# VH-VL binders against Integrator complex subunit 8-like protein: the designs that were tried, part 36

Target 1, 198 residues: Integrator complex subunit 8-like protein, of Dictyostelium discoideum (Social amoeba) (q54vk3)
Amino acid sequence: MNKIFGVKIDSQQKKRQQSNKNLTVFNNGRYLIYIGDIHFDRKFHREALRYYLLGCGLETAFYSDPVKTSVTNSKYLTFLSRRIFDCFYFLRAPMQAIVVSQFFGNLNQTCLVSFKIIQEEYYQLDTNYFQYIWELPLLEILLTTFTKQKDLKKIYLINQIISNPIINENNHPDIRKNFIKNTKHNFWKAISSNYLLQ
Key: E = the ipSAE of ESMFold2; O = the ipSAE of OpenDDE; V2 = 0.75 times the mean of E and O plus 0.25 times the DockQ between their complexes.

## First folded at step 17 (VH-VL; framework fv_refanezumab)

Design x1 (from w4 with light chain N34D; at its last read DockQ between E and O 0.72; V2 from the best seeds 0.78)
Fold by ESMFold2, fold request of step 18:
Structure x1 (fold): chain C 198 residues (1-198), chain A 119 residues (1-119), chain B 112 residues (1-112)
Amino acid sequence: as target 1 above (198 residues)
Amino acid sequence: QVQLVQSGSELKKPGASVKVSCKASGYTFTKYGMNWVRQAPGQGLEWMGWINTYRGYPTYADDFTGRFVFSLDTSVSTAYLQISSLKAEDTAVYYCAKLEWGDYGMDVWGQGTLVTVSS
Amino acid sequence: DIVMTQSPDSLAVSLGERATINCKSSQSVLYSDDNKNYLAWYQQKPGQPPKLLIYWASTRESGVPDRFSGSGSGTDFTLTISSLQAEDVAVYYCQQYYSWPTFGQGTKLEIK
């Protein structure tokens, strides 16, 4: 009876599944997040990620609605960020995982998990995603790591980012909040395009 | 016009210290880094390191991690090289060069500062 | 560190003739991600700072005469002056910026 679609589901998944089904009556995006959880528990990380991105995309009209995007970010994405992080890590997308770690809402945890990934995976970090890092300590970890490797190109990319006044950690809170919001928005659009379409 | 103007030549005794200045003009100082390059008499060029002018983060080449200190005064768009405990082998021309974070070569150089260390 | 070796150490060339300077790196300076060679050429006249001539192995810096050209890839690079002028008397350096910048030992170019 705990079988759904021919698989065993533990009681924690069952409670989550029931909650998601009730929410699906009111919108389809929440149902897709629920399906994402099922795939995640089966270790199907690509499908889990796809369903998470589809679900959050539908909730936000694919990030075209600023109000819905803000609500979805606070309501779902912070909670799901650890699972999405794990999806990227297991899909061999470590830079995307590092970006998502910034959604945890705990800078110490962000730095701890990302430091491990950076030390293990620095040679394959996708520099196209460096623009989505807003936490200076994370940029400093990257800089220290690439400095040890004497990789001038990556060192220069990080220096270009940290020299931009918009990411100054001492900026007025409104300026910093708006920068982080826009950066989150652009990141979700980029990974949705990459992982939903191609 | 983008320009780097360095302080004048210095004659020092072994054990003394020297501070070379490099004043930038014609561009936003904190947008670009500053390289330091050494050229001993009759010798080639040797990169010493750089400083990030926005953050003040220095990076030193392996042979320059001790007695050499990079610093800034952003209020006057000036970078500094300080050499302590001067030795005869520190006799050289010291250049500053603008560092573009866009991976171009060093396109703007100061005129050089001769530091002579002699007993 | 990447060692840069130039040849020859000195070169005498008649006015209007071709001058060729070679540069070899101890390891490849070709960055696989962007497929660019991180190599520059500089000219230094007596009592003056170095002047950037070429970057990315073959791209001429703004204001540099067309007679200067760069070629090569990986570990082997060449600076060519197609028609030597009197003002081209200088020392020429290659420099890699793939890792901590290092310069060749220099090539002194003189008029024969």
Scores: ipSAE 0.756, ipTM 0.897, lowest interface PAE 0.9, mean pLDDT 87
Fold by OpenDDE, fold request of step 18:
Structure x1 (fold): chain C 198 residues (1-198), chain A 119 residues (1-119), chain B 112 residues (1-112)
Amino acid sequence: as target 1 above (198 residues)
Amino acid sequence: QVQLVQSGSELKKPGASVKVSCKASGYTFTKYGMNWVRQAPGQGLEWMGWINTYRGYPTYADDFTGRFVFSLDTSVSTAYLQISSLKAEDTAVYYCAKLEWGDYGMDVWGQGTLVTVSS
Amino acid sequence: DIVMTQSPDSLAVSLGERATINCKSSQSVLYSDDNKNYLAWYQQKPGQPPKLLIYWASTRESGVPDRFSGSGSGTDFTLTISSLQAEDVAVYYCQQYYSWPTFGQGTKLEIK
């Protein structure tokens, strides 16, 4: 009887799950995300975020390649990323939100939302998360904003990132893909550590 | 050895244009930005701006907008400063200086290029 | 823009004596996040480009003699040459890079 998170999954449910090939294997990650949704709807954004992060962590473990551009994974991540984005936004973590916006699956939307946040909250953007930006347009928005503010530290940081050949759009797609994959992984690890351990 | 070598002195008339070159060697040109600094005769140092050598993004100081243009030729690891519509007040030594994105100061300088604007 | 003001404008010091140059910024160049002062010192000899001496207010650039030291925090900074050498005759500049880089007006150091 594997007690995962206090829910006794009855052995009978395991047998039934084996019999109906079409029954979507109860994904514990999905369950956690569902709980996150409940908290989110109740405007408990911190709790929601925790459950989302937990759920994502489990799903990432289940899906050997969460970054695989399967249309299905993209849709799932898009919906979840929006809620996680909102959580960070409401928790006054705008830079984290900006990073998460990269998971929206629509660069235009990402840029639009991020632009607004950057314009409004540029003074409280956590620079530790700049390293998790892989979309060049976002970096350019940040660069432009900080240039306007004449904040050299942030300008230099962004210039360092934007000058990394690995982010270059002209690179071989595989190089970029791998970079993005690693960056995504590192980001999720970082936020999980920061928000689940607190 | 890391080095910046600038073009030679220039004598120009008012209204003319000048293009100063700064060739980098001994390091990856695109990894580091390039600063431009002006020094009028007997005066102090004035930061003009910089260029991101990888992306080609220039940033100009407020006093150096319009007539001043930063450009690059990455194939030869060279940065350029072009000044148009030269004025007598543009008479100065112009320096390029390596830009460290880690905020470590300007550690490598060109030898400077004297631009004299005289009627 | 941050204004850098050096004092004195000129200084004559005897060989082997201590030289002290002050630099004040119009606003703090201390960054709270990393607790670093975004300040550099340069030496410029006649006909030569500036040479970086100190960065982060107190860190010596490689190859700079130990007699050169930087101190200070926030808005007040000092460059000290513990024992002036003949080769130290130059104009010295402080520079902030907290915002758009700006330089002090320079201090001319001569031998008395």
Scores: ipSAE 0.861, ipTM 0.940, lowest interface PAE 0.5, mean pLDDT 90
ESMFold2, look of step 17: ipSAE 0.731; ipTM 0.882
ESMFold2 (binder alone), look of step 17: mean pLDDT 91; pTM 0.923
OpenDDE, look of step 17: ipSAE 0.842; ipTM 0.928
ESMFold2, fold request of step 18: ipSAE 0.741, 0.726; ipTM 0.891, 0.882
ESMFold2 (binder alone), fold request of step 18: mean pLDDT 92, 92, 92; pTM 0.929, 0.930, 0.933
OpenDDE, fold request of step 18: ipSAE 0.850, 0.855; ipTM 0.933, 0.936
ESMFold2, look of step 22: ipSAE 0.717; ipTM 0.873
ESMFold2 (binder alone), look of step 22: mean pLDDT 92; pTM 0.931
OpenDDE, look of step 22: ipSAE 0.853; ipTM 0.934
ESMFold2, last read: ipSAE 0.714, 0.739, 0.741; ipTM 0.877, 0.888, 0.887
ESMFold2 (binder alone), last read: mean pLDDT 92, 92, 91; pTM 0.929, 0.931, 0.929
OpenDDE, last read: ipSAE 0.855, 0.851, 0.852; ipTM 0.939, 0.931, 0.934

Design x2 (from w4 with heavy chain Y104W, light chain N34D; at its last look DockQ between E and O 0.62; V2 from the best seeds 0.70)
Fold by ESMFold2, look of step 17:
Structure x2 (fold): chain C 198 residues (1-198), chain A 119 residues (1-119), chain B 112 residues (1-112)
Amino acid sequence: as target 1 above (198 residues)
Amino acid sequence: QVQLVQSGSELKKPGASVKVSCKASGYTFTKYGMNWVRQAPGQGLEWMGWINTYRGYPTYADDFTGRFVFSLDTSVSTAYLQISSLKAEDTAVYYCAKLEWGDWGMDVWGQGTLVTVSS
Amino acid sequence: DIVMTQSPDSLAVSLGERATINCKSSQSVLYSDDNKNYLAWYQQKPGQPPKLLIYWASTRESGVPDRFSGSGSGTDFTLTISSLQAEDVAVYYCQQYYSWPTFGQGTKLEIK
């Protein structure tokens, strides 16, 4: 982690300044999110993603605090979702981008952008992230696409998900809201684990 | 005691319709898919398709996208195969088979329903 | 569609002897990302529905005697019955499920 704000000057001054700078950045997750925006505006998508995930991770104790996770999601991650979508898209992580599209808060937009990705990238979608899809129309797009390709493995995986009663669109709204909330938290935890170690 | 029990044999004339039932017991019907498989007399096995028993979403093999309709009644844990405009070549035993999504096998089969189409 | 071809079409084997049934697919049924062959074997006794014996080419279904074994990879597969029993008289089918499932034409196994 000491590579985030490294500045090299003379050896003694460099060491002290780097230590103080890294400690300040490490303790301020919101500041890291703002640095992520700077990298994003420069089209440095990998760096932007890492700063967003680290910053939000610090704000939530890496998703171990459910209250802080809910606050961070509503305050930062929901508004960052379109930027994080772009990061995944340009980093060749299309399934993660599809999951993040569900955060847009507009199902029509979610289906529009994800349909395009699915048609272009269906053959390399990471099945480990299928469990994070909660929107039935998106699952139906995937199912139709894999059926056209006669890809039984992916068809079976989608059918396993759509046969789970917890995803039923007719469930009481509180059941669905809680499922979506927990799925969002689990997704960010998984993404942070996978991408901060890289 | 997981089992699939199909309706009895049918004798039909060309142009008629038939509806084969497949009643499941001993498991949660909506948790597993249901395949349909055809076997003409003295012939091999031919996969016709499946239906998702929770959503009711059918998938048909290419040769079975017209006159063949899969349907469900989840209140009685029953899947149906309807064949319209029957032809002599539809004479066959029709099987239902439970689909385990995770194991990708047809692990439990019905006893079969003979549909005979003759003039 | 993936065409499955079995050989022989019919086979007569003495009790206690080894029976071997071959199955060839028109294209590979090995799914490279999980390294599994999407190939199953079914047994159908006269007047009965098919019974699943083997899946993933070599994994025996529960309750199936260990005299039944499957082997092979890619396009070439074999079902072996190491010591034939009287109750093994049946037609045997291979089936791929890499894509829309298709079955071989069947191999009729009889006692010599």
Scores: ipSAE 0.663, ipTM 0.847, lowest interface PAE 1.3, mean pLDDT 87
Fold by OpenDDE, look of step 17:
Structure x2 (fold): chain C 198 residues (1-198), chain A 119 residues (1-119), chain B 112 residues (1-112)
Amino acid sequence: as target 1 above (198 residues)
Amino acid sequence: QVQLVQSGSELKKPGASVKVSCKASGYTFTKYGMNWVRQAPGQGLEWMGWINTYRGYPTYADDFTGRFVFSLDTSVSTAYLQISSLKAEDTAVYYCAKLEWGDWGMDVWGQGTLVTVSS
Amino acid sequence: DIVMTQSPDSLAVSLGERATINCKSSQSVLYSDDNKNYLAWYQQKPGQPPKLLIYWASTRESGVPDRFSGSGSGTDFTLTISSLQAEDVAVYYCQQYYSWPTFGQGTKLEIK
């Protein structure tokens, strides 16, 4: 009787320890976001961004699938994306802000804010981040703007992206989902490397 | 072999319409855009615009808006140039040329289509 | 639009001699981010479509003979044929693709 209770207790203890580790990591992520908020309120946007990225990194590392549709994770990511968006905006990194706007969970809002940024800060758009755009309407806004400006390099880059079959909205939902998941992951890695290591 | 084959010469009256075809072979048609270039007799080359063959988005040069229409039939890997309300000044050889989105020059051209507009 | 101007309009060169064609752009066609010149050279023989010779100002297209070379940067570019051959008789065009593609007026190359 004791050996069966010992294995059950050990499995429950391991589950509790794993749950506690998960809670501790989650608590640490929330704490980092809180510190980010303090910096943000003080208008230290670079420092705020660092803490938000660290917090996001812990959450994404903890969740093997950051895109898993937990309603709680979606709300969390929406809030965090807004703060990160603001940080990039104030740091004069408009293309990064445009990419992050795709996490708002509202395509109309994404298009509206991005349209404004694209029109006002065309000359500051970093082409290295074009690859992280997956929303077709956003690509079309970029294409229209660059066409108006007769900037062939940027037009070509956008056309290359928009002509990728994987971006097609008529694709099987799983193909698009996987593409978006990978693109999101790559984006977060890129910005973490650029802003946390420097 | 990668190639573009255009339709034959056309003789039209002023005010008429013409449709030139450009059939692609030897490559994935929708992976690459298509340029259109005009050359009047004894004159230089003039870029008219391009079409995104995947999305069907046309872009026209400033001088080629209104009467000029780019279109596609992807089922037969063919691009089309339609000119309406033809004028004598539209007399030229029209070329299609493959467009690579990687900022490369035009590496593959059609043989050209002569359109003559005469009363 | 960027205006491309070639010089000379016509050139006669003896067989085996060097031919040089110049091209000037009204604006720089050099991108600072990738340090590339968005310039191409084309050869057009009578009754034929243009043929791509050089892209990125100095890179030869596949199958183009070594006697053809492109040089220059910013606004000034040169196409050189080191030893003119009979088959090189043609009209040559420079073209920029930094903005809306525009061509030079062409240079007619003949044998002297």
Scores: ipSAE 0.797, ipTM 0.903, lowest interface PAE 0.7, mean pLDDT 90
ESMFold2 (binder alone), look of step 17: mean pLDDT 91; pTM 0.921

Design x3 (from w4 with heavy chain D103E, light chain N34D; at its last look DockQ between E and O 0.74; V2 from the best seeds 0.76)
Fold by ESMFold2, look of step 17:
Structure x3 (fold): chain C 198 residues (1-198), chain A 119 residues (1-119), chain B 112 residues (1-112)
Amino acid sequence: as target 1 above (198 residues)
Amino acid sequence: QVQLVQSGSELKKPGASVKVSCKASGYTFTKYGMNWVRQAPGQGLEWMGWINTYRGYPTYADDFTGRFVFSLDTSVSTAYLQISSLKAEDTAVYYCAKLEWGEYGMDVWGQGTLVTVSS
Amino acid sequence: DIVMTQSPDSLAVSLGERATINCKSSQSVLYSDDNKNYLAWYQQKPGQPPKLLIYWASTRESGVPDRFSGSGSGTDFTLTISSLQAEDVAVYYCQQYYSWPTFGQGTKLEIK
């Protein structure tokens, strides 16, 4: 085929160029976040979510590097969390949105937006994501709502969580910070697996 | 060996109070809740509610939201049912039952405590 | 609240014969997410607390003899004792745990 046009292409140069393009895309997580913003502004929430998740994963080594996680959090993650929340809300993934609301850095706002979602969507909350709630006030909102509905299965799931000593709000701050950090890492891994590989 | 051992029978007059104890052994007390179930003479079983043994959060069935109080002493792995202003219709056997926050029914019961309310 | 209605209120069955107890709920106790019926059966002998026999409508609790079986789905459930033994004389209760637990009124089983 190369001989059809009389042009011979250096095979080593083509391999280097393709490798460099692939590495540039995967090594620039902030560029992927920017692409996510473009899709978000156009209301393409699923595509925006995919780019946000990939970009955040690359910027933090999928939350394996606490220093990179802290830097990304201070500059971008709070803003991304609000947009990722919107993506889940519009994609009809309300429990994932509730988990992400905990990233807002303002418990009052977290409880306000999550309360509205819980009152409107309680019947379709995915219980697989209950394990990622670390704020006791959210767990109490869920418990009150399911108690009104007399939904024993969900009441029992919440009681299992609030009975675990590691989630105790009175634990030493270092223990609590480590629990929250690990829970965030596990959540991002679960979400990335679910939404990037599909 | 998982066991629930309740306090002994009580004979009370109307207007008095009673406190039934339920001591757990053989498991981590705060990992599981505690149900309370009533059985009046010649009647069936009636679920009264439960208490979360780690948080101390009680939940009462609709008919038991007044004179009935669930409480705990986790230092001795014991749950309590207190009934105030006793009435004749409170005459019953009161059971505690271990609450697995799972989906398996009530598998471990106390022996029951007869509370008799009569003039 | 989910009302549980048992039938009959009492049974007399000859030793070695089959006993059948029915339980009907006022609404379905089938949880669609996991496709399980949240229904249990208990045996209560005189002077004793209830003993769990069956959960999830048909799963036998550990240590319960094979002659006890549960069946049914949704709103209609059955406890069957395939060959009645003298020790099976008791009151039997169905109980739903789909919502706030409620028990049937009980079925007294006696040897004829």
Scores: ipSAE 0.731, ipTM 0.880, lowest interface PAE 1.0, mean pLDDT 87
Fold by OpenDDE, look of step 22:
Structure x3 (fold): chain C 198 residues (1-198), chain A 119 residues (1-119), chain B 112 residues (1-112)
Amino acid sequence: as target 1 above (198 residues)
Amino acid sequence: QVQLVQSGSELKKPGASVKVSCKASGYTFTKYGMNWVRQAPGQGLEWMGWINTYRGYPTYADDFTGRFVFSLDTSVSTAYLQISSLKAEDTAVYYCAKLEWGEYGMDVWGQGTLVTVSS
Amino acid sequence: DIVMTQSPDSLAVSLGERATINCKSSQSVLYSDDNKNYLAWYQQKPGQPPKLLIYWASTRESGVPDRFSGSGSGTDFTLTISSLQAEDVAVYYCQQYYSWPTFGQGTKLEIK
């Protein structure tokens, strides 16, 4: 009667290992961001941006669960978004900076900063990033600026975006949230591809 | 069938106002903007401006600011051109034309509305 | 604003013959990003609204006969009717949509 004591690998150990893996990934993301900060302080904005993007990528992958809007995560993301914004600004990537400004958590601040950039650098705004604008006021600022400049192509592009029902503020909140979530994801993916692979 | 149907001819006195309507059918009205084009008798075509039919944002050409107002009634897929303080020089055929945001020109036109301003 | 200038102002062509209308823009209407010319041609018959014939300088609108063709790039454009038909009597306009839309002054095409 050879009772093969099947060692029930304790589901708790798997949870701990998964928790430890999650902690390690989280720690790695924070570490990368820290390295980014070091580079940023040294005015190595390209390197800083790379580490920030890597760090964010790890964190977003980790938080693929519905980001419980923990207040703490929002502050961290806001801080990080400002650094990334600055990186893009110094790297003369104004449209990327404008997109990132949407992560500031303050629409007024976003609009003010973006307005300034748009007014100063409207001629070099990469239209490929227009699709990542979800804040209507930003689109309106862009539209106004390009209208003033009589840049019909850009006006039409913005009008296409503004006319998309999915960005309508009257939509069910869940629709908008999902749209924003997806747009954010796509944006991070796009910039990661552009700045990490090049 | 995609079509734009405009209101009938108008005879007005100087200083009066006129409102021309352009009713769209056969397509999603809010998906496409609406251009307005003026043509004086025996003259060429003049772009007046457009309106974003989804947001209601008007854009006016430089020569058509002040007295000219674009508006919408999306519930009936209709765009409007209002001209106030009419002048003799406003005598023209006014056209609405579908605005393709893809920049493919004006593919659909209304039949035009003659506005005559005479004392 | 971009000024569009057509030539000639009027043209008389015999039936079955080639008609050529030129249009010049005061600045290039070619976008380098997409390599497209933001130019259209319209036909307007008496008492009718304009009809789109050509867009992107050379693309025919749906339903437009093959005898109509657009060519050119940058600042110089041409509308060609390879074999003039009686129904082609009209005023033709070029239009740019690179900036605020502007039209040429029109070319009146008649049968000789």
Scores: ipSAE 0.856, ipTM 0.937, lowest interface PAE 0.5, mean pLDDT 90
ESMFold2 (binder alone), look of step 17: mean pLDDT 92; pTM 0.930
OpenDDE, look of step 17: ipSAE 0.850; ipTM 0.934
ESMFold2, look of step 22: ipSAE 0.665; ipTM 0.853
ESMFold2 (binder alone), look of step 22: mean pLDDT 92; pTM 0.923

